# Designs tried in a protein design chat: VH-VL binders against o94451r108to261. Part 8

Target 1, 154 residues: o94451r108to261
Amino acid sequence: YSRPFAPVVHSRIRFRKSPFYDILEQFNAPFVVPACVGTRNTISFSFHVTPPALSKLLNDPKQYRVYLFSTPSETIGFGNCLMEFPTPQMELRINNQVAHANYRRLKGKPGTTNPADITDLVSKYAGPPGNNVVIYYMNSTKSYSVVVCFVKVY
Short names: E, the ipSAE of ESMFold2; O, the ipSAE of OpenDDE; V2, 0.75 times the mean of E and O plus 0.25 times the DockQ between their complexes.

## First folded at step 1 (VH-VL)

Design Z0 (framework fv_tezepelumab)
Fold by ESMFold2-Fast, scan of step 1:
Structure Z0 (fold): chain C 154 residues (1-154), chain A 121 residues (1-121), chain B 108 residues (1-108)
Amino acid sequence: as target 1 above (154 residues)
Amino acid sequence: QMQLVESGGGVVQPGRSLRLSCAASGFTFSSYGMHWVRQAPGKGLEWVAVIWYDGSNKHYADSVKGRFTITRDNSKNTLNLQMNSLRAEDTAVYYCARDYYDSSGYYFDYWGQGTMVTVSS
Amino acid sequence: SYVLTQPPSVSVAPGQTARITCGGNNIGSKSVHWYQQKPGQAPVLVVYDDSDRPSWIPERFSGSNSGNTATLTISRGEAGDEADYYCQVWDSSSDHVVFGGGTKLTVL
């Protein structure tokens, strides 16, 4: 059964516009990945794909995707945020499956990193418990904020 | 599901060359340092070489320095070991292993099944 | 060159506690990791960072590291624990991985 969805209000991170995709919806409040130097750390959180977004993913997964975004926490209030992961020394798991993505910057240039495409790892089940995100990482000198978004690709 | 699969082992004569490969899957290969570790028949584990996640730094055990070359191809998720001027004492099972601390050599959370190299006349 | 020393063999009765030592100069200042290897198989990580355990390893495996000795402790020993055990450190001064010589654990 499909009913009108009453969305949860989240603080939205405003990323720099990309010619390759549009962000249509943010599924979670920004989740802080704390700075971690010289030790290993693990963070986890969950998110739910809204019923309208799930319908679009099932009917046209080539046009609609689910991406995981990251940006330095200090910048999220300013808008035009750069896509940047905490460290290339990380592993992302969605529902206990490893997400294959490039977590480094090109030649140290901020904002040259693409978001992680996690679409194929997202549950197509309409009910609970939703989707689990786990990030294993080391050597992040500052904190980052992570969000999962519904996007339309071009 | 993380997997490391070695290949390229075999029987070779002393002084010859052999190239080992390790195919990685199920994780972001380009984010992790990789190692080769060997074990002679009936003997203990011996570290051979490491390569950083981006290929920028490499370190070798003194016994293989100048003869072995470790390389990686992040576009193909492949680790390689070029072994030149092989000696009888290089006879061992060679394992590739993932370094959890990227390239620092902290510990190996995943190992391949190994490939046997026999240097014999 | 940094050296790790292990006893060549240790035996334990079923249900009893086995202790495997790894000796090294000031090893307590380093992080020690332990691997289990059964005949014909690749090594398996059983303890890392002195005392942490991977989720796939039974809770009866534990470790400690202080002064000049690190110890792998296997409580309630089982026949399936029979294997060779190796300790390992990263020696930052030489940029080398160092393994101990290995300990054969026999469950009798």
Scores: ipSAE 0.000, ipTM 0.468, lowest interface PAE 19.1, mean pLDDT 83

Design Z1 (framework fv_tezepelumab)
Fold by ESMFold2-Fast, scan of step 1:
Structure Z1 (fold): chain C 154 residues (1-154), chain A 121 residues (1-121), chain B 108 residues (1-108)
Amino acid sequence: as target 1 above (154 residues)
Amino acid sequence: QMQLVESGGGVVQPGRSLRLSCAASGFTFSSYGMHWVRQAPGKGLEWVAVIWYDGSNKHYADSVKGRFTITRDNSKNTLNLQMNSLRAEDTAVYYCAREYDYVWGSYFDYWGQGTMVTVSS
Amino acid sequence: SYVLTQPPSVSVAPGQTARITCGGNNIGSKSVHWYQQKPGQAPVLVVYDDSDRPSWIPERFSGSNSGNTATLTISRGEAGDEADYYCQVWDSSSDHVVFGGGTKLTVL
C-alpha cells in the first residue's frame, strides 16, 4: 500500500511534490491541531528519529534534513496536500527550543509556504530519545494535521 | 555492531519442510520491516517475502505463495521462514535483509551472510 | 509482473568510468537501488533512492534515473570493483520487490 514498513507511521500524508526536497520518511501519525477561535491553545506530541535517518543526519547534514509539515486535516485522505500552517500566530518549539520559520503564506502564491526546518533542534548526539514538539497558537479557523518528516534536499 | 545471522539451511528431499531463522542484533528489530531474498547457484537475486515491523502484513513472491510462511518474534529479535512442499527450484542461498523505510519504495541496507538450502533426492 | 533488464556483462579499463544500465517501463517514476555482490559474499548496498550513497561507499559510485533507464556509474574503476551489480525497485502495483538479472563488471 505505498507506505514504508515503519513503527512510527500508520497513516501517511501525501504532500505536493517539491523541486527542492523529497520526503523519505514520516516519523509520526498525523497529529491534529484543533481549530481555536478567540483564545490561545497548546498542543504537544513526541516523535523518534529512526536509526537509519539518524545515521544520515550525523554523516551528511547538508543533504538530509528533518522538516515539520502541516496541512488542513480535511485533505489528508487525498494526495497533493498543500503545505499550510494553522495560523501565522504560532510558535513552534522542539525540545524546548524555538523553531524559527515563516508561518505566513506569500501573497498571490497559495501553497508556497515552506515546511519548518527543525533539523538543528532534534536530538542526534545523545542517542535515540524521543523529541518533544509543542505548538502554541491562536485564531485557527479549522483543524490541521502535523507530521515530522525526514527529507532529502537538493 | 549490527548483525543478521541466518541458520536452519541444509539438504532436504523434495516435498519435505525446512525452517530458516535469522537472528538480529545491534538495532531495534521491532522498528524494521524484514525480507527474505534468495539466490540459486550461479543465478541472480530473487525476492521471496516481506513481513512488516509489527507482523501485521506479509507479502510473498508468486513462486512461493501458499508454500512458505514468514513470521517474526520481536521479543527474541528473530525472523523465520517456514518452507513447506519444497521443490528442486527452491535450491538457493537464503538471505535475510533489513528494509530501510521509504515513502515510495524499499531497499536493503543490511544483509545476513546467507544459509544454503539444497533440495535434492 | 514488472521486469528490470540489465546487460549481462560490462567491461572497464582501470581508471576509466563504467556505466551499468537498468531498463524498466517508466522506471523514472520509481526509486532505484543498487547492490554490489562479490563471489561467496552477501550483497552490499552501494546506491539507493536513484542517486544517494551510504556514507561508507566511495564517492566514485553514483546513480541516475529518468524515463525508462536507470544507470549506475562507477568512476575511476578499480580491480576491487569487480563484482555482480543488481538494480532493484519496489513495484507498488504488486507490492513486490523486483531485482534486475545482474551485470558482471570486469576490470581488465
Scores: ipSAE 0.000, ipTM 0.489, lowest interface PAE 17.8, mean pLDDT 83

Design Z10 (framework fv_tezepelumab)
Fold by ESMFold2-Fast, scan of step 1:
Structure Z10 (fold): chain C 154 residues (1-154), chain A 119 residues (1-119), chain B 108 residues (1-108)
Amino acid sequence: as target 1 above (154 residues)
Amino acid sequence: QMQLVESGGGVVQPGRSLRLSCAASGFTFSSYGMHWVRQAPGKGLEWVAVIWYDGSNKHYADSVKGRFTITRDNSKNTLNLQMNSLRAEDTAVYYCARDYGDYEYFDYWGQGTMVTVSS
Amino acid sequence: SYVLTQPPSVSVAPGQTARITCGGNNIGSKSVHWYQQKPGQAPVLVVYDDSDRPSWIPERFSGSNSGNTATLTISRGEAGDEADYYCQVWDSSSDHVVFGGGTKLTVL
């Protein structure tokens, strides 16, 4: 045998380690959620679950999940990035379905927010058009970077 | 085609320094963590160090901590290991390896470069 | 410091099943990965995440992990399987990669 060509890998955001999950793969290049004050804003992008990740999701859905992560854009070069959403009053939709997640930090503590578990909303088909992500938000004083990742949970 | 090519190995006296390099090609180097793993002649694999994709976080084996420094240059697709205060027990083939997953396992390895510490 | 224990050698007859064990305290709660190394060559990943196999590795290679023992199973052993095999985990408590001592598989 010979080694196959590796799949394309996007610029990776290094999040602070969690005892509850390990990030195995990032499906998209960081997508910027721009600052927005006083008005509503909407951003959208798409991602594809790779065939190997999709195989693991279908064969062992209790061990593998798809999570959406967010972190302040200004910090993505430093590593140990904190999980933090643009605003606690946001709405996330995957393929036109609302993702039910807690977008709030524990009082006064940045980085205490969990990523959004979108596994049940993700298409189990690896081909086009892929998965559509829409974020509706208001009152973000700074920009954020969003990535969708394949994770192993504990 | 993906490649990892180590260089910089050689024969060096105890107490001296040596710098190893690993040239990466065929993948987006800046998106992966990288490791150094060594193997003494006739012995098993021993992990040496890891560096995050952006160079911000590093971990070292206790046997090399304070003597070795792992660095990377993403603009040149190069991983480096600066080895100071070399000892006879540092004699080994040194491999660079790509991290697949968050520090979990190594999907690609270079062919290794031999470091011999002798007087 | 976390320690992985492997038998130093295992023998198998051609066409028979070889089993290589990797012992570790509560290793079933960790992800175990396996590497094959032939003389003069770099290691090659053969099993990852306990039981997953890279696409270039034959289905004869499989893995399991529970309790205090992980096992690499090589069915229908072939002369070309003769090599050293290493198990490996990431120990999150120490932020260290840990390798087992290696097992020499001989196909007789």
Scores: ipSAE 0.000, ipTM 0.489, lowest interface PAE 16.2, mean pLDDT 84

Design Z2 (framework fv_tezepelumab)
Fold by ESMFold2-Fast, scan of step 1:
Structure Z2 (fold): chain C 154 residues (1-154), chain A 118 residues (1-118), chain B 108 residues (1-108)
Amino acid sequence: as target 1 above (154 residues)
Amino acid sequence: QMQLVESGGGVVQPGRSLRLSCAASGFTFSSYGMHWVRQAPGKGLEWVAVIWYDGSNKHYADSVKGRFTITRDNSKNTLNLQMNSLRAEDTAVYYCARDLYEGYFDYWGQGTMVTVSS
Amino acid sequence: SYVLTQPPSVSVAPGQTARITCGGNNIGSKSVHWYQQKPGQAPVLVVYDDSDRPSWIPERFSGSNSGNTATLTISRGEAGDEADYYCQVWDSSSDHVVFGGGTKLTVL
């Protein structure tokens, strides 16, 4: 007997529950965005949309989305992680296209930031090369961890 | 592509009411604060109202407070502005705008004209 | 209420640098954003958070903000830059958006 090829299991970040979406799958291991003061920094990584997720995306793009999440790295082991970007001074690119998202906290309050909706920028092909993520940023006082997730929206 | 499409504008007599709508598509509407901004013919931009991403908080310019009501329906990707007790000075093009970084606007609709005249 | 002051008009020759100012009390402690509006069109964001530029805006647009004055700088001015330019802040003390009165840029 041959076992089917097992998917790679990534360490999952457990975000605070939202009434507006459910996280169904995390496509990458948490990627660290290091603290950066007084200069610009750039990080990049890649991810692959699984074939089952891609099928749902193509057949029902209003109900299923791909979101990019961020949270302080210091909290990722504990659960109830708050959605928070490293700095409002950032630019996110998916496959060399700019993602337009709100990177600020609403009135400075933690947990009022929503994930970036990158669905329309994601390649609709699951094979290599994967989807490239680039974050340009400056003035982040601490490190953050970033994951790309498949979500169902309500 | 991202779109914001305003509708509901027109000619209305003073003291009457009008309801503007803004239909959003191509982005996760529920993730963004939304604003109404107006511009009287030949004049500058004037902020009208804001509603938070979840509808939990709203603020209004003093000139419209008590007369205008901003609402949203995240299940339908729609922003609304209910305008009551309209005055000649409310005559303007009304834009809906997406709030990218807490109080500034990365995307605007094309606007809808409201004319208050008798 | 908080007030932003802009000159009503600025003229620049083609290829020269235009500078549009936005005055406000202690505006350097606030984030300033800039919009371009052409006749009959909706405003377009050209500079945000004092000096950052959306990726679709040419690099010749830049901004600064210090003390009581923010400045939008447009290098190598061209006819297509003719428009009204508005500065804007979020006044957290009142939870209000404040726009400047606008500056008409003429390239001639």
Scores: ipSAE 0.000, ipTM 0.480, lowest interface PAE 16.9, mean pLDDT 84

Design Z3 (framework fv_tezepelumab; at its last look DockQ between E and O 0.31; V2 from the best seeds 0.00; counts 0 for: pae E 8.2 > 2)
Fold by ESMFold2-Fast, scan of step 1:
Structure Z3 (fold): chain C 154 residues (1-154), chain A 118 residues (1-118), chain B 108 residues (1-108)
Amino acid sequence: as target 1 above (154 residues)
Amino acid sequence: QMQLVESGGGVVQPGRSLRLSCAASGFTFSSYGMHWVRQAPGKGLEWVAVIWYDGSNKHYADSVKGRFTITRDNSKNTLNLQMNSLRAEDTAVYYCARGDYYWYFDLWGQGTMVTVSS
Amino acid sequence: SYVLTQPPSVSVAPGQTARITCGGNNIGSKSVHWYQQKPGQAPVLVVYDDSDRPSWIPERFSGSNSGNTATLTISRGEAGDEADYYCQVWDSSSDHVVFGGGTKLTVL
């Protein structure tokens, strides 16, 4: 037996509009990745793909994706947030599998980084315990906020 | 053309209230945090208040906290500053400014003068 | 509260380089922005995020920020550069925007 979860309202992060995708849904409240200077740190959290989103992923996997976004925590109030990871020195794991993504800025310019495409790593089951996210990192001078979003790609 | 136009300034007696408005045009107002910055005659720039892009959070300078209230209406592209319990030291030109990352101000209005005098 | 310190005035000869400083405790860890203000006018952003420049601002304007001092550099000074210049940061610990006291630049 599968029981639907009560509707959850999450604080939204407004990212700068992309011509390559539209953000349709944010699956989690922003999760803070704290600053970490001169040492390593590890954070983890969970999220659930909603049943409607899971249906679209299964039926149209080329049009619908699950992306992990990041932005400096201090900037979420600015709106038009830039996609930027905490540090190039990080490893992202979804359900204990490594996500292969580019965590560096193109030519060092902020806002040129793409979100991590984790679609192939997420569970095809919408119930508990959900999807586990683990970030291993070092040398982040400020805190970042991370969200997992359902997107439509073009 | 991106523009911010302030209104509502004037001469007001100490202890009274005044409401400033800022009309935004030429950009997606709901995507930006908005600020009020003031400048007393012959003095420097002083930050007054900020409101987040969605109106969910606000911050005030210590000198105005508890007296001023910043609000916005994203459906009308307007920013407002309700100024209560006005003091002589609130006399200044008040600027509406658009904030970008780390709150740099890339777009400013021309300002509206508020004079608090008996 | 966080404080930014600027010299009240700086003079430069035409064609020479002007340097306006902005002092703050560990200011090198913050993003510094610079504004130009001429009499009776609203401020104009000239440098943001330490060293970036809006597309409408001449290349003669540049910035740097390290340690306890940020600097606005105006090369090949012109009479039209005479103005008050303000540095500004956002202090994340208080969530307040802080301006320096301003520097009057005279080209003589």
Scores: ipSAE 0.080, ipTM 0.666, lowest interface PAE 4.9, mean pLDDT 88
Fold by ESMFold2, look of step 2:
Structure Z3 (fold): chain C 154 residues (1-154), chain A 118 residues (1-118), chain B 108 residues (1-108)
Amino acid sequence: as target 1 above (154 residues)
Amino acid sequence: QMQLVESGGGVVQPGRSLRLSCAASGFTFSSYGMHWVRQAPGKGLEWVAVIWYDGSNKHYADSVKGRFTITRDNSKNTLNLQMNSLRAEDTAVYYCARGDYYWYFDLWGQGTMVTVSS
Amino acid sequence: SYVLTQPPSVSVAPGQTARITCGGNNIGSKSVHWYQQKPGQAPVLVVYDDSDRPSWIPERFSGSNSGNTATLTISRGEAGDEADYYCQVWDSSSDHVVFGGGTKLTVL
């Protein structure tokens, strides 16, 4: 088990721009998924969809989506971060529902991995306790930082 | 034509201060973490400091912590290094370097010389 | 306080393969980058992320990393390869960039 660097509460992850969506808002401080080799690990955290984002999400769900992003923790200060999941040996659950995404990365081809569209799994009704994220994983050789973002798609 | 140009080097006495600047052009400066790396005459490379793309976080080598301050101005595409309480061992060429994926340095300036002597 | 160790010098005959090592505790778990520096010049990135090469660097430059040793390999060595070579990592435990001490490559 690795020891993650101390998270910066107000840090934002700046991902490489995409012609297919704009990132409008980050709902959570980057959450560290520690390296895990030869065993299984589970992490969980929560996020809230802000009232302005919730209004847009409810009124125009074809254009406004909620994406889960991941990038190696050591790269978040770089800017222009590339989308990459910790390991193909993982399962993502949002509010106890399995998310369907391609977790595979291609070595030597960074930026070919899409974020997970979790919109249909996110609670669209206001109130506590928000949304729960659970990641079950194994065989991640690096620590990753995970954020959930509000996006506009084209 | 991406470029980094350092300035502000010179000869100073021990205990004095000096401010280095690095001007960036040809790329989106606010998208990159920026570093200072130094090299004493005839010696190897020594990392000095980093500042995140938005200035929200900074880290320093132990040899300079508490004496040096890294800053950036994204509106002017400039990186700065304020060097206080200078010592003879701070004598070096100081490079401005752009961080890329996994913190490797794909763009370097030509450096500016700082000499600390009586 | 992470340390990278390089031999001070390596010599190679023209046309032969040079190997420059970079030793570090569990360096195989880190992304290793390599720089070439010619006299009076700034360093130039030649290998990054252990084995990847910038598009402007000839394919005869290659790298590997496992266990406690990373290696820069320069095949078909030529006079133009004479330079100092540095390995480098980001050490997440200290939040520091660490360079090796450098290796002077001579083509005899």
Scores: ipSAE 0.014, ipTM 0.631, lowest interface PAE 8.2, mean pLDDT 87
Fold by OpenDDE, look of step 2:
Order: C-alpha cells, then sequence, then structure tokens
Structure Z3 (fold): chain C 154 residues (1-154), chain A 118 residues (1-118), chain B 108 residues (1-108)
C-alpha cells in the first residue's frame, strides 16, 4: 500500500553542514520515494556526473566522492535537512550493482545517518546513458526525497 | 546546559504593544529554527510563529498575522516577538521553543506571561 | 485548516497501560510528535517522528501512527505520568504547526 503524499518540490536540497564533507554539486532534481506499507516498492532514476566533477573524481579519488543523500520530503523547505533513508532495510543499486551502506541512524539521535558512498559504482564517463539508481524498499511511513551529490571529503 | 529564557511579559491594555525576548544558551543557536508557542490560561497549546535558522523565512498563525513580528539575532543568541495591536484573546503564557529539523520542539523555555486587559 | 482531535481525558490504574489517541485526516502520512505538560511547567517532548523517543524519556513511552490515528502509549503507568499530553504535526500545505486539543491523563 502506497500512502498518498504530496511533498513540496524543490530544485535543490540543503542539508545540514557536516564536518566530514562539503557538498559541491547536486546531480539530479530531488526524486521522491513514496511511502509504502506492507508491500515492496521499487523506484528508479538516473543522473549524470558533470565533466568538471568527473575530472576531479579521476584525478583525486581520495578527496572527491559521490554520495547518495536522502531526507524526509516534508523537511526540505526548512533549509537544513537531516540525512535519513526511507528504511534501514532498503536495497540500493547503482548501475545494477548493490551498494553497501548503513542506512540506520542512532536511536534518539537524528542526523547521525551517513550518506551512501556510491563513488565506486558510478560510471567514470560523462556521456550517455549516465548512471542508474534503483531503490527497493518496504514499510516506509513517510515520503523521502533522494539526491546524488558530488562532495569533497575531509 | 541547553536553555531558553523568555522575558518581556506583563500587563498591557488592548491596542498596546509588547516585545518579548528569548535568550538561548548551551547550543548553536544559528543552526535551529525557532518558534513561539502560547497557552491561554486553562487552555491548550497554540502555535504562534516560526523563523528560519538564518532568518530567511517566517510564518505566522492566522490569529496573529499582521500584528506580530518574529525576529532573531544570531550574533546575540536572541529570539524576539513584537506584538502590536494586542487583544484580550492574546492573553497567554508565551513559550519560545527550539525547532528540530522535523518540526518538533525538543527544547522549551519556562514561558513569560502576557495579560491583555482594560 | 488541518485539525488534530484528542480525547479530553483518559484514566488508567497504576501499572496499567494508557493509550492517548490523536486523530487527523491521513495523519499517517505526517510526522506526529507528543508532548507532556505538568501543571505550572513547560511542555516536554516525549515522542517524535511517530515512534522515536528522546534518550532521557523512559521506554515506557512509545508511539505509533497509521491511517487517521496516532497513538501515544504509556506502559506501566505511574502517578508521575499524570499530565496533559499534546500531539503535534506540521502542515506543509499551510506551513503551520498544529497542536491537538490536549488530553488529561489521570492515574487512579
Amino acid sequence: as target 1 above (154 residues)
Amino acid sequence: QMQLVESGGGVVQPGRSLRLSCAASGFTFSSYGMHWVRQAPGKGLEWVAVIWYDGSNKHYADSVKGRFTITRDNSKNTLNLQMNSLRAEDTAVYYCARGDYYWYFDLWGQGTMVTVSS
Amino acid sequence: SYVLTQPPSVSVAPGQTARITCGGNNIGSKSVHWYQQKPGQAPVLVVYDDSDRPSWIPERFSGSNSGNTATLTISRGEAGDEADYYCQVWDSSSDHVVFGGGTKLTVL
């Protein structure tokens, strides 16, 4: 069962600043992951890495990464969004490869969830067809917005 | 250690103005949206206004829109509420509250009483 | 405007489980938060995001939210749990915060 939800659509998501990375670029408009309970849902979207970002990724792979971010859709307008995935039991695939990440936050501590590092699964090519993202999930009570970002890590 | 302290409450006549202040300490004030919530004597909680962490946006309850103004000074860790054209129905304890990223309030002041009467 | 409906009062015997409901149209699609308020005191957050609990709040306090009803559950009720309880949501359509009318919990 997919719950009806009409989140406010924003072109860019502003996440709370992290001491571990800086978001330099957002590759896609926020993609909505709708709420669902009892049944598994599957969403998919694609994104492209820009040539400038790709150059940095290739030349300095330790300093530059590609992260997948998620936040509750209802929080986007607040302007300092927290990282949170739809459910800790989700499966994330980048270009048909399973991404390994911890989707859980610490209990009682919002904002402790880390974005998913998908750098190694991203195609190091700026041309078509780009990168495909697939999320398998169930038992998510809220709608979430997902974006892929280019980051500088510290 | 985290604390919010309201001030500025008192007794005023209808039509007059009053300015409330909230002093924040023990946390990074500039990282949080701030709210005013009021409670009339013997009544429930009523949301009044919100201001974004950077002051870039504000929203008001319909009951106070056009009369109240919420502001903040992040350099001084202060939240303010300018109340103009006060009415008897504005009589309440006014709380400042820290808004979390999911729009819940995890920190409250002890409140300041505002009484509007002729 | 969005409206939250709570029962005016709920009574429970010591050691028993209290359940306080909060009704709202499709409230299951919203994040529901709960506050405890004792006489002469400011409200205290006891449950947030439907079912999460602050670390300083006992595990006796829990929350759920589905359909048109959110529920605050207080297991093993104690005299100290006597208070007014408020549910709260953020309404994205109006950018307003909305509180329920409050529920007075009595432990007899």
Scores: ipSAE 0.018, ipTM 0.648, lowest interface PAE 6.9, mean pLDDT 89
ESMFold2 (binder alone), look of step 2: mean pLDDT 94; pTM 0.958

Design Z4 (framework fv_tezepelumab)
Fold by ESMFold2-Fast, scan of step 1:
Structure Z4 (fold): chain C 154 residues (1-154), chain A 122 residues (1-122), chain B 108 residues (1-108)
Amino acid sequence: as target 1 above (154 residues)
Amino acid sequence: QMQLVESGGGVVQPGRSLRLSCAASGFTFSSYGMHWVRQAPGKGLEWVAVIWYDGSNKHYADSVKGRFTITRDNSKNTLNLQMNSLRAEDTAVYYCARDSYYYGSGSYLDYWGQGTMVTVSS
Amino acid sequence: SYVLTQPPSVSVAPGQTARITCGGNNIGSKSVHWYQQKPGQAPVLVVYDDSDRPSWIPERFSGSNSGNTATLTISRGEAGDEADYYCQVWDSSSDHYVFGGGTKLTVL
């Protein structure tokens, strides 16, 4: 969020570099997805796409994307965080639309999982309120932190 | 590009100790969990131990628990296995393997070294 | 104490499809990974997370996993596919990695 006298800067999660994309901007402060063993849980939060990012999405939607990243909360302080979703038993919704993503490891990319590409679900003309994120999940043995980022793809 | 090179194997008598090392290169060693897996002559693969990316957690197979110690030195890109109170049943080729993830859980071993032979014989 | 059961050997004719099974209680709820080991060589990952394949592995290799049985399928079998094949899972109750006993694939 903006403040009257100074912009608010979100705590940045440092993910391992990918040859397929660069993270240009993080739209939200890391949102905690709590551990949930033997039960189901739901979390929700919102984010706003900045005007500069929005203009790039409108002018070149094939080169710029909006990705949702996840990593175990315990790794955030160390940098070089690996992309990992809390559990394969989850459903991600953006603005009440299901995000069809592979919550398993990316084929041909050992040691990492692909972030969820939510670009087509993000409102390109959004005024307030911003974009709504909802995660339904169960059987996560530890807490995770989720961020929505603006990326350039190669 | 990526390399895992095991060393330290040899012939030892029962009850003695041996230290295996694995030198890693071509990837960011400190970002991955690491494993030791062994294979007795003519037998199948048997998992031995795993260590998390930062050394904060370790798990061992029941057959070696209390006798073997897995360690790593991220500044030197090395993985070690200290083997104490060796038995004839420990005779095997020992492989160093990279976990697909920084911690060991639900993961697979995506790159393996060539192995080093340990023979426990009187 | 989780156990994976594989047949000790499987034979396939050249150009035909080989199927190697890996049995385990409720294995369909776990992620199964497959390794190929040729004589005198280190194991090589061929299938991971039930059905995904590393970029260096031919598309002839595929996998499935449901119920109590996971299967590695090798289409258009070649002499170069002769090897021992191992399935592997992580057992969450013990935090142990479990390998199957291995299957010797013969192409004849």
Scores: ipSAE 0.005, ipTM 0.500, lowest interface PAE 14.8, mean pLDDT 83

Design Z5 (framework fv_tezepelumab)
Fold by ESMFold2-Fast, scan of step 1:
Structure Z5 (fold): chain C 154 residues (1-154), chain A 119 residues (1-119), chain B 108 residues (1-108)
Amino acid sequence: as target 1 above (154 residues)
Amino acid sequence: QMQLVESGGGVVQPGRSLRLSCAASGFTFSDYGMHWVRQAPGKGLEWVAVISYDGSNEHYADSVKGRFTITRDNSKNTLNLQMNSLRAEDTAVYYCAKGYSYGYYFDYWGQGTMVTVSS
Amino acid sequence: SYVLTQPPSVSVAPGQTARITCGGNNIGSYSVHWYQQKPGQAPVLVVYDDSDRPSWIPERFSGSNSGNTATLTISRGEAGDEADYYCQVWDSSSDHVVFGGGTKLTVL
């Protein structure tokens, strides 16, 4: 009668598996980046790195990283999501510092975009208010969802 | 190899119910959204329903909403379609189709099972 | 509700290029996918995400999508290309899959 119990997590995004990293934990519920055509828009949210993740980050920074993932909102919940940013015309800031990442697809091929490595921009100090994410963008034809994840790299 | 096998089709009278099943193998079933797509004799493809990879969310075509229920059992790698209050217009070959996340396209289809609603 | 419009039939001579259109309001903002269906068979994906091909589909198959029209292009047409072709999108505003009405391609 004792079947293993696993709670259903409705707010977790399942991304296509990578040979270069494993997603160990998602720090936030998916945050919607709404479509924006012909104008500029800004969204912001915060996340907290859990104490166990922070400990691993500080003690083994070559093996553990913090990545920011993005995927079209329309694809969430229906299968393995592709990593794709809203627009090449965006700026990502973590704790008011610019994150440098490649926001475009290679030759229009889906899934060729890497998540943004924000590890060096994440606060290594315990306590509030946590980490602030700000995305400035324009010319996004559809809505995207963004999550920050703790990953193990290979 | 990836395989989807539909079953449960047949001849049924209007107003009755029928349950279709789809057995999946050759891929991690719990990683993908699954769809039912139908095709009436001599007509085009018509999307029926989708269920998310974990079974937490479903969407239906307006023509079947309130009458059909899509479910899945990830422990058995099965997709189901419960069809209630069947109408002559529901007569079609019903395909089980594996969805992909970006763009919601179908990379693999079953052979289909025929449902005939007639008096 | 969102509608995709295809011509009911297109014909092409062997070795010539066939073009099958899929019309939709602002379809260029959607990702368009194409399926080939031969009589008595299940559909087969031939083009996805506007212009990408599964590895087993010949390079003769290509796609484009801009404005209000997406196009499936089949170069060097062969008798084996005769089939019904369907375009498809996901309409995120309604959370529905939408298929075009289908185009019968004849090679004569």
Scores: ipSAE 0.008, ipTM 0.567, lowest interface PAE 10.9, mean pLDDT 85

